# VH-VL binders against Large ribosomal subunit protein uL10m (mRpL10): the designs that were tried, part 75

Target 1, 224 residues: Large ribosomal subunit protein uL10m (mRpL10), of Drosophila melanogaster (Fruit fly) (q9vpl3)
Amino acid sequence: RGKINIQRPKAPHYERARVVAVTQPKYPELPKAKSCFKTRAERTQQQQENPYNEIIAREVRNWLDHSRLVAFFHLSSITADDIFRVRVQLHKQNLHLKSYGSKIIEQAVKNTRYEAIVPLFHSNHCIVFSPDPEKTAALLRIVRRVPQMVLLGGIVEETMLSRNQLVAYAQMPGLHAVQAQLVQTLSQAPGHLIQQLQAHQNSFVQVLDVHAKNQMNEETPKST
Below, E stands for the ipSAE of ESMFold2; O stands for the ipSAE of OpenDDE; V2 stands for 0.75 times the mean of E and O plus 0.25 times the DockQ between their complexes.

## First folded at step 3 (VH-VL)

Design s6 (from a37 with heavy chain Y57D; framework fv_anetumab; at its last look DockQ between E and O 0.17; V2 from the best seeds 0.00; counts 0 for: pae E 2.8 > 2, placed apart)
Fold by OpenDDE, look of step 6:
Structure s6 (fold): chain C 224 residues (1-224), chain A 120 residues (1-120), chain B 111 residues (1-111)
Amino acid sequence: as target 1 above (224 residues)
Amino acid sequence: QVELVQSGAEVKKPGESLKISCKGSGYSFSSYWIGWVRQAPGKGLEWMGIIDPSDSDTRYSPSFQGQVTISADKSISTAYLQWSSLKASDTAMYYCARTLYDSSGHFDYWGQGTLVTVSS
Amino acid sequence: DIALTQPASVSGSPGQSITISCTGTSSDVGSYNLVSWYQQHPGKAPKLMIYEVSKRPSGVSNRFSGSKSGNTASLTISGLQAEDEADYYCSSYAGSNTYWVFGGGTKLTVL
């Protein structure tokens, strides 16, 4: 009895295949799940000066003020399901993915130190917030695997960073690791200096010994 | 300047194992993904997979899943493509390529290609 | 296997404008703005000409442009030159399992 390869089922007989093809229920294409992200046009139309926008703007400000890591992303046609998956992954790292309308962002950062970020929000975007700047590497590790998310830049410890700068920051060893390395290097420095000093002294002593031995050999008069 | 240098042409018999290499230079190797693309003689390009050298996260095309192994050694800025058992159908030019950014399938720099010939 | 469909061949005279189409499905080209175009001359490695549907890498001629409508991406080459004779491949994100696919390729002949 030939092992039914469940991974590669043998194509059915052509007659059976035909019957199966005809009898397969044509399921209506599930309505393309309207991307939870309203098209830019839809977002722009609904942004009437709604008191609700002020509330959301305050929320955005609150996130900005309490976050030590903020990353801005462009979204290139990402599905709701994809966003959800990414959100879950980020959440496990205490990273919070949020999406806001451009007008809301503008309102939120107006007359604040964050006003410079407004130009970044010209298209579909999302923001990731974290209270921990050490999570930058974790953030980038996750989002690098999502081709629909393009890093635009970020804010780390109140400093605006470009994409490249943020990537570089993530690659840096943690402050503690750097400190440890520095301490190690500094601790080795005196040892090396001592070794070098000792080496020079030893060399000098050796040269002197050789000189002394040579002088002693010259002073032994051949007693004829 | 960014450069990808691949290992030389290979002539093998069916059933033999093979590992070819792609060495990157002129950029931070761990900051970009590396992909492999197959091109059979006279045929089109086939996307095989990509790897993140920083943590060896690897993504395969369904067609190549389990057929090949992509790996990387970031310490020497080298990516690998390997077969446990070659088939005649594996005869092709193999290109490594760097992603433009992250896990994108946009390959901006390419190696010169490695010709693999599998014949009895 | 999700395959992008390209015409097997296109031809044009010097100075003309030609367009190469790349047709996918709603789950790939139709869903994502992650389409690339590559030029490959005989015996050479492919060269990235367009990424993200319409963006040009540095060093690529402005004669090359990309667009997308529905499930079809298009590469347009204006002012066709003899040097443009090559194979052209489209590529797109396939959506599922984070993999990409290539089109079948189009041979461009300059008459």
Scores: ipSAE 0.446, ipTM 0.742, lowest interface PAE 1.6, mean pLDDT 86
Fold by ESMFold2, look of step 6:
Structure s6 (fold): chain C 224 residues (1-224), chain A 120 residues (1-120), chain B 111 residues (1-111)
Amino acid sequence: as target 1 above (224 residues)
Amino acid sequence: QVELVQSGAEVKKPGESLKISCKGSGYSFSSYWIGWVRQAPGKGLEWMGIIDPSDSDTRYSPSFQGQVTISADKSISTAYLQWSSLKASDTAMYYCARTLYDSSGHFDYWGQGTLVTVSS
Amino acid sequence: DIALTQPASVSGSPGQSITISCTGTSSDVGSYNLVSWYQQHPGKAPKLMIYEVSKRPSGVSNRFSGSKSGNTASLTISGLQAEDEADYYCSSYAGSNTYWVFGGGTKLTVL
């Protein structure tokens, strides 16, 4: 294979218009602000009111619509060097690491079957998108060396999977076997997701069951 | 059935080399980290290090860095723990263990242990 | 330099609930939800009872539960039974690298 093409990371979910180059130190490049003493909280709030929030929400929706694999992670404290290395390794496998604010995720999935994912973003998180569902094993191989990223679950071929279901999917032998196993898993999968959300999202229990049943009626596409 | 089978007990003298083994079966060996854990007689567990058999990425506890070598041969589903020069203080039970599929630290399956005795 | 502190021993009568503590620092137990608990009977290899603070592997009784508050993780065994008599070890991610540590261990005696 050729040399790995390293791209600059995507802009943070609320600083997209002010992208800082990967090689530049952050503290010499402080953005020009309305006040001289902006805190981290004030910067986050101002960025959330940025007119680019709808553009970022469209980006998230586009990733969700065009990714056959989406994985959700809880993200604990991690150094800039470590997250950069993870992003590079993921990019080599056509896996795209992103992080967005909870409000932007809520906007992006509003009135879609994916509204159930919003509670996953109550804590610090990251998302991995890919057009290639067969890359799930490669994703988890990379992540197991990164204790700071803890798998919460994912979406494969527009079907929501719990952590254990996604791990099982990653270990399955072939695409046709995966399609058959995914259909079988869906008869049980909504209960596992709903059980995790019951304390905070009672109204979503019935919606998730309806969405899972509707997805069971759809044929997953062949990839060969 | 996931199984980790370790090599047999060893009796050695100080200064000798030793390489003990851990063979995994019933799963895709190269898809999971393998760790080594030391337990001196009558003492607790000590985390020594782990290896990803797929590319031999190896991580050590600071206490064991430079004291042992962890390696793996994925073609025969086997991990190794090796000393170039044993000390009497290396007398212990040594366990290998497998992590969860997406983790480097939660050991869900363990070998039976290899007792290493180092004495003059 | 990092250490996970467990009581050396704990005891209880059959049917009671007991709790074993595992205290780390804000840089390990406090920052990450990556605590595991292992049970070890004499002469046997350890067995994973709890991972990621509170999750049970398949085949582990729901009498075992885990929790965390601040820098302290806890293993609770309800409905104590004679076969629960064993050594118990916590483990946690150690911080900014990929190595892990064990606690010193707790001997559980069932009276």
Scores: ipSAE 0.470, ipTM 0.775, lowest interface PAE 2.8, mean pLDDT 79
Fold by ESMFold2-Fast, scan of step 3:
Structure s6 (fold): chain C 224 residues (1-224), chain A 120 residues (1-120), chain B 111 residues (1-111)
Amino acid sequence: as target 1 above (224 residues)
Amino acid sequence: QVELVQSGAEVKKPGESLKISCKGSGYSFSSYWIGWVRQAPGKGLEWMGIIDPSDSDTRYSPSFQGQVTISADKSISTAYLQWSSLKASDTAMYYCARTLYDSSGHFDYWGQGTLVTVSS
Amino acid sequence: DIALTQPASVSGSPGQSITISCTGTSSDVGSYNLVSWYQQHPGKAPKLMIYEVSKRPSGVSNRFSGSKSGNTASLTISGLQAEDEADYYCSSYAGSNTYWVFGGGTKLTVL
């Protein structure tokens, strides 16, 4: 058969059920209210959008709105088993690793304060969410052993921070007031922070290019 | 060292309210669900429900839905089990225990238990 | 109600092996590899002995092993010792409407 019949799928395997449980959002569902009035532009946009994507976009917005710690990562090729082990370690610390397509993220953050982060997701990525900003140190300890995950930056207490600022935050004592004060002191304008995050991403891409060339042992023709 | 410490034994009359506690230490409290398991005298174990302390999300056993209220205060690493009106049939040992996933079905660390006796 | 069926009692002599069964349905034990076993000594809290059918937590003797076939899970204790005398309870994930169910418990007597 050239078609897959999914009308009566079998129950998920135990391993899949466990992965779903680890990655499930742990906060109450807050449906986003929609205005009863629809403009022509809004109606046209809704007709073009995939209903599934809007559901997932609402999930992303809920994660952003209800997390006091959000960390953005570039994600290199990683096996399903390895990423599952990372998710288990993160879940023990109330850290929730999520991956979403770039179009869904753009849809979720469009016309919000987070719209500036969209360029970070043009390549492979993942995001870690937590309601507890004190877990930043635990997060960095776990990902230190996962070379496929490269920290780009994040949001702590609604303040955007660069990679270096998140590292500094993680090294502070566990005093909430002191950490909040540090976040404000280290914070930068979103435009400046995005430029800094993009610089880190570009450096990582350069490292990946060098690695790929060394792995292939092949010189590519000069072409721009 | 991971530890769950429960409140002391209670002796109550039918119709009275009661709230018992379970305090976690030695681990990140909000990173684990806290479950409550009941054991009537000379009987087996019955799970009652679980709570995620990070957002107070609860899951109840169908047998205990509406019979009890489970709550938690993550700032003091404590979970609670509460009755608005006790019945003689509530006489049992109550255990709290932690679990990593709401679907995993296993509890790795347990409290020492709180004996609740309801008699007229 | 108790959803999982265990024998009320089993017995063995020191040094022998004994097996305790735990029978459920296709919607719990038969569907998921999420079976756990707990040991309870009189007056004490339960202790996790086996999880996810066959895995042992740190500190649990390798004399304890678990397995599953169809709708029945089994706990096997080899090299039986006096200290193994206790009540044993199985538990299984039973889907998102119920979450967990327990067996009725089995009293193990060592001689």
Scores: ipSAE 0.000, ipTM 0.405, lowest interface PAE 17.1, mean pLDDT 75
ESMFold2, look of step 4: ipSAE 0.463; ipTM 0.782
ESMFold2 (binder alone), look of step 4: mean pLDDT 92; pTM 0.946
OpenDDE, look of step 4: ipSAE 0.364; ipTM 0.701
ESMFold2 (binder alone), look of step 6: mean pLDDT 92; pTM 0.948

Design s60 (framework fv_anetumab)
Fold by ESMFold2-Fast, scan of step 3:
Structure s60 (fold): chain C 224 residues (1-224), chain A 119 residues (1-119), chain B 111 residues (1-111)
Amino acid sequence: as target 1 above (224 residues)
Amino acid sequence: QVELVQSGAEVKKPGESLKISCKGSGYSFSDYWIGWVRQAPGKGLEWMGIIDPSDSYTRYSPSFQGQVTISADKSISTAYLQWSSLKASDTAMYYCARELYDYWGFDYWGQGTLVTVSS
Amino acid sequence: DIALTQPASVSGSPGQSITISCTGTSSDVGSYNLVSWYQQHPGKAPKLMIYEVSKRPSGVSNRFSGSKSGNTASLTISGLQAEDEADYYCSSYAGSNTYWVFGGGTKLTVL
C-alpha cells in the first residue's frame, strides 16, 4: 500500500483485484458459508473457494479464446528485473506473458477443448498469449536466452502442438498459409500428445528446476 | 559466406572516447546475437557483453557494466563497442562473435581489433 | 577475474588422447549444460570446437569430444595431431546476470 505502482512489477495482482472487485457481480452474503465456518473449520477451509478465482478463470478463458498463439513454459526462479525485461521484449512483439495458479488454470479449462493441458501446470509455469501466430519465431528467439523459461508446448490456431512441433513451426519462414498447413501436418503426428508433453515436462522440467534454483542462489546475493 | 569484419587497430590516450565496429555479412544480421570478448596482451578470453540487433537488447558482464556501451545498427549490419573515457587497462584485443542461431556458443568470430591506450 | 579453472598446460604425443579439465561451481558448470570449448592458434581469433557440453559444429573433427561431471567439464582430443597445438578455452553460462564466464585457458603442446 505504501508502494507506488509505476510499473507492473509488484502491484499487478493488487490492480487486478481492484478491477475484479469493481466489475464483479454483486452477490449477497451466503448464510451457509458462515454456518460451515463455525461447525467444521477444516472442511470449510477445504470447501471454501476464493470467489476471485472464478473471475480470474474467466480472464484466462478470454485469453485462450482470443489468442491464436498460446505457449506453455516451465518457469524456474528468476529475478524481478529479469522477468520484467523479458516481459517488455515480449510485449514489443504483441506477446503477453501471464502467470496463473494451477487451480485457476484447471478451473478455466474445465469442460473446454483445452482441458488436456492441465497436467502441464502441476509445477511452476507461465503462459505467453498472442493474437498473432506469426510471432512464434520471435517468441522462441526471445525465450531461448531465458534459461529459466523452458518451452513445454503450445496451441497454434486451436491445434495443440508439442515442444518439437512448435519449434518446427517457428523455423518455417514464409506466409501464414504455409504455416497453417505445417500446423495441420505436425498435428497428424502419431502418439498421445498429452502423455508426450507430460513426459517431457517431468524429464526436462525437473532437471531445469535444479538449474533455476542455482540461478536464484546466484542472483539473490547480486541484487542492486 | 558468413563473415564478421572488425574496424582497424586504434592507438588512444587515457580519457579519450572510442567506438569500434563489427560488420556482419553473408547472413541475416538481425537473426543472430553479437557478443564482445576481450583479450588482454598475453592473457585469456573475457566476455564483455552481447546484443540482439533486432531490438538492441543488451546484456553485460558485471565487470563491464557501466564501463562500455554495446550498440548495433541493423540497417548496416554493424555492431559497436564504445568507451566514453579510455584507461590504460583497456589495452587489449577486442573480438566480436556471432552466437549460434538455436544454440548457445559463438560460431563465427571477427579478426579482432587491437586497442592500445598509452599512458 | 578468471571464473573457471583450467590447467595452464597439457602435453601429448601424436596419436595419443589428452583431456583438458574445466572446473567451475554449482552456479555455472554444475547448473547448466551450456559449456563451450574454443581453440585459438597464435595471432588468430578463437574457433568454436564444442558447444552445449558435447556438440560439435560442422567442420570440427570427431577427434574432439566434450563431457561434464558435476562441476567439471572436459575436452578430450583423440588421435592427437600437430595442428591441434593451440590454446584451449572453456566457457560456461553462469546465470542471467553474468551470462558467459571463461576459463583461464590451457596451452596444448604436441610433442
Scores: ipSAE 0.015, ipTM 0.467, lowest interface PAE 7.0, mean pLDDT 78

Design s62 (framework fv_imvotamab_arm2)
Fold by ESMFold2-Fast, scan of step 3:
Structure s62 (fold): chain C 224 residues (1-224), chain A 120 residues (1-120), chain B 112 residues (1-112)
Amino acid sequence: as target 1 above (224 residues)
Amino acid sequence: EVQLVQSGAEVKKPGESLKISCKGSGYSFSSYWIGWVRQMPGKGLEWMGIIDPSDSYTRYSPSFQGQVTISADKSITTAYLQWSSLKASDTAMYYCARTLYDSSGHFDYWGQGTLVTVSS
Amino acid sequence: DIVMTQTPLSSPVTLGQPASISCRSSQSLVYSDGNTYLSWLQQRPGQPPRLLIYEISNRFSGVPDRFSGSGAGTDFTLKISRVEAEDVGVYYCMQATQFPYTFGGGTKVEIK
């Protein structure tokens, strides 16, 4: 009670409005005819159209609209203190780590050209946003020490990039090189690029298993 | 073989500055965080703080915040602990230790220690 | 801060006999990920600390099997099944569940 956060912008007022709305008394609904009670499928569909989820989806759309760099990661088990540390480290470079439920991401990108990324988020995931695409190199340097975060791909200047393309972008020295890379990337079909992003995600189980074994070996190299 | 080698013993007067070092070898230095632990003569262990050498991100125990500075130079695989103005109460053995913070936070390898004596 | 309390303060033991050290935390050491970040360290006279056990019960590389750890929540135990001359020293428990990390006050194991 009474915390001051001077180093971070205050959260949007919409979050408090949502919390208040959830805790407010609900007006009683008119009785339904017994023969008109919703099935489980109908209840699930209605739940997906929850207006409170739309408020959060709108927040995600705002992040997409204001960010010239968006990076997608698969996230394996990680402690809250470790993720907080990574978040602070990223924030120093104007990189903002966010985690949203897959349904909310689907609502946010529905009817946009990014709708095809939704399958990437059906397992544990996180997203890093930044208004500065030149921070891609800093992002990859920081994430290199976080083996629980596996880069899947991203969006730079509204152009979808595979993992390898994003790594190549990070190595570019300036504006003219960036323009050349974006022109090259724009020639690719969206479906093909999404397949490349999903291929990186599909290698996850093996990468995670190898990494878990490597971490155990690094902790106790003589006890494997 | 993983090793953390610390600088030699120091004898200082109150008010003097001091910087001690901890050099890592036999492993990927920037992949592990370095913590600093104080042990006053005849007393137990006290957590001081930790650094990620890859970007110099630090966290300090509230008891040591503002009293010491932790830094690192990954090009020479060395972490540092420094005081701007020593006090007699800083007389202690200082240990560095490494941890793969994302694994569990336990300290698996320790330096041999640096004895700091502060007397008038 | 989490306070770590160790008992006994000293444990004189006869060679070949067992020794037991207790560690109690002021609050649960179970982290939000379900793991318990409780470690045991050994410090022999004139030497730096050495990791014995991490996450309650896992022996570190090179640690003899006569050392074992157990416990849950706020109450933890380090056991030495047959104390040897080289086991003389001070033993510390450490928590890394909450920052700042904190140590127990230490238990001195010595031969009678």
Scores: ipSAE 0.000, ipTM 0.409, lowest interface PAE 16.6, mean pLDDT 76

Design t11 (from a23 with light chain D94T S95D S97K; framework fv_anetumab)
Fold by ESMFold2-Fast, scan of step 3:
Structure t11 (fold): chain C 224 residues (1-224), chain A 120 residues (1-120), chain B 111 residues (1-111)
Amino acid sequence: as target 1 above (224 residues)
Amino acid sequence: QVELVQSGAEVKKPGESLKISCKGSGYSFTDYWIGWVRQAPGKGLEWMGIIYPGDSDTRYSPSFQGQVTISADKSISTAYLQWSSLKASDTAMYYCARQDYYFSGWFDPWGQGTLVTVSS
Amino acid sequence: DIALTQPASVSGSPGQSITISCTGTSSDVGGYNYVSWYQQHPGKAPKLMIYDVSNRPSGVSNRFSGSKSGNTASLTISGLQAEDEADYYCSSYTDSKTPYVFGGGTKLTVL
C-alpha cells in the first residue's frame, strides 16, 4: 500500500515534497471574520515560489546534464490535442517534450555552460530532450509536420548548434565515425587535447555548414 | 535508396496457415511505422493495420482484428502479416507501406505487393 | 462502413484539365488537413501523388495539384497525358473507428 514512484529518479519528487512541507506556513486559528482568502493564498504561494522554482530549475539542469540531444523551439498557438499527438509520437523515439517558464530556465542555467540559451526563451518556447543524439533526424521529421513548432537551435554532445547546423547534423551519415574521430583525439596529451578538440569541433561544424549549403543549393528535380 | 520488398505470390487452400513478409531497406526500420493494405480483386484499398517495429506497438482495423496477426523482427528489418486459418475471402493483393507519423502520415514507399490466392 | 466518396470514373482528352472529388464528413476530410492521393496503374503498387491536402512529393509532376473545401477534397490534373490513365484513390485521417479511410477509387480514362 501507499504511493510508490517507480521512475528511476526519485530525488526531485522527494526533495520537492520535503521543501514544500518545510516552507508551508502554519497559522493559528484567528477568532475573527473570515479573512481575505485571495490575499492569504497569494502570500502562501509567494512564500513557496522561490523554493519551488529552485526545485524545477534543478530538474531542468538534470535534463540538460543527462541529455545528449537538446532542441529548442519557438511555440506558436497550438491546441492541447495537437501537442498531445506530437508528444506521443516523440515519446516513441525517446524524445521528451518539456515546457518551462523563462525565469526558471534562466535560474537553471545561470553561471553554467548553458547560459547562452537564455535569450531563446523570452517568447513562447518548448524544449525536446533525449539521451540519444542519433534521434535528431527523427525529431526533425516529426516536427516538420507541426508548423507551430519552429526550430531555433540545439545542443548535441554538449556542443551548441544553430538551426542550420542541427539540420546538417541530422542529414549526416556515419555519426559513429565522427564520434570515433573525436575519441581518437582524446588520446592526445591534456594540454594539446583541449586545443585539438576545439579545432576538431570547428572543422566538424565547418564541414556540416558546407554540406548543408550544398544540400540547399541543389535544385529539386524538375519533371518534363 | 529506401524500399520495401515483399515475399512472393502464394496459392493456398482454405484452413491453411500463411505468413507473408515485407523487408525494409535504406532507412532506420525501427523509426517508422509499417502499414498493411488489402486490395481484393477489382476492388479498392482497405487499411488492415499498422506496426511500429521499435516497440512492436500494433494497431488493427476493427474489420481485421482477430483475423490476422501483424508482427515485426527488427534484427532483419522485416514486418509480417499472418493468418492462422485462411478463407476463400482472403484472396487479395496485400501491400505493405511505410509511414513516419501515425496521426497525419501518408504511405510512402509501398512494397510491390504479395498476391494471395485461396482456392480449393 | 465509413468510406470516402469518389466518382467511379472520369475521362478527358490530352491537354485538358480534369478534377477528381473525394467527399467525406467532418470526422475526416472536413475536420483535418490530412488528405492524401495515390495513383495506381494496372498491376502496380499505389504511388503517393499528394499529401496533406496540397503538398507534392519530390518527383511528382506540377500538373498534379490538391485542394479542399469543406468536406470535399479535390485532385486536379492539368495538361492531361496518356500516362495519367490510372486509378486514383484518396485517403484521409479519421477520428472514427479506424485512423485511416480510403476512397472507393476513380478510374481516369484518357481519350
Scores: ipSAE 0.038, ipTM 0.557, lowest interface PAE 6.5, mean pLDDT 78

Design t18 (from a23 with heavy chain Q99L D100G W106Y P109Y; framework fv_anetumab)
Fold by ESMFold2-Fast, scan of step 3:
Structure t18 (fold): chain C 224 residues (1-224), chain A 120 residues (1-120), chain B 111 residues (1-111)
Amino acid sequence: as target 1 above (224 residues)
Amino acid sequence: QVELVQSGAEVKKPGESLKISCKGSGYSFTDYWIGWVRQAPGKGLEWMGIIYPGDSDTRYSPSFQGQVTISADKSISTAYLQWSSLKASDTAMYYCARLGYYFSGYFDYWGQGTLVTVSS
Amino acid sequence: DIALTQPASVSGSPGQSITISCTGTSSDVGGYNYVSWYQQHPGKAPKLMIYDVSNRPSGVSNRFSGSKSGNTASLTISGLQAEDEADYYCSSYDSSSTPYVFGGGTKLTVL
């Protein structure tokens, strides 16, 4: 069922809408060029990158650098009410749900070890950050009830992991040394990981049609 | 610490309206779902519904949808369970309980219960 | 619809170990690790004893433990004491009907 995500539409609560708006990235409009003393050529030549994009890109880099757990999700259509409740539940576990535009993510990770994640963000997406890698199991428990969020992969202790590797990490007991060794052993080249993640994105229709819910839950298969 | 205090026992006739209360204290009331659980005399526990007081989002059990109304007043940290018209079959102990985590579905703190008796 | 299946009663002697089962389907107990157990003494509110299959809240004796295998969850009470005599209810998240479902309850008698 998924009652938290499947409900009759209701008007957004003002306080809830305000909290969501405050946590979303803001991109203020740049001032328009005044044409009375500037030619078309001058306006074109003075093209600048949006300075607000650089500020937000720094925020993204800061989250990546200070998080020992980063999880990447494809995000389907979801109501403001539902995403707010997910965000609240995640926040209680020190898990921080963030959404950023693809250009900003590209700008943030360019020339860094995270550059390989850019292809994941060509469609609708969100990212969950946490300083605590032990929260991976809690994250997956929460996300199992949110069919709109499809796990693509993540980064644990600076190691890029596919969806299956991240799920395997979550299944380990709270033995830091064993978990660290597993992450190191399961680590794959960024190119291979990206190929696997892109294959998952490209097959979303089929994934949703056959077994999306069961794969998200990672429960032992049961015969009915 | 965390405590849920419910209103006192009620004795009503069929057709009468009733509103019972559950006051939370010792925690951030708007950050936890509050649930209502029914227990008929000599019977087991039945989940009725839950409310998130921060935005008044309410979820009902199919068995109780349309039969009761759950509401909350966050300014006084109080949740309510209301009937527009009571039936003899509504005779039961009613518990409010704090939902520790929505997806896990466990109730970590319980009120003392409100006994509702409906008879003619 | 269909509540989780528990035995109506279980009995044991002081110092013994007893187990109470809670059987559901793949859409509740079998599908998720979201099983909780409650203890209820006569005339009192239920008390949470176990959550998420095997976790104990602060203040709950380590004599109480939980486990799950397939569609059946179990509550085990070791070193049985007279004060353990109570009704025990299991509960699970349910994806097929109501989001939370309770078991029918088990009366534990300590002889």
Scores: ipSAE 0.000, ipTM 0.420, lowest interface PAE 16.6, mean pLDDT 75

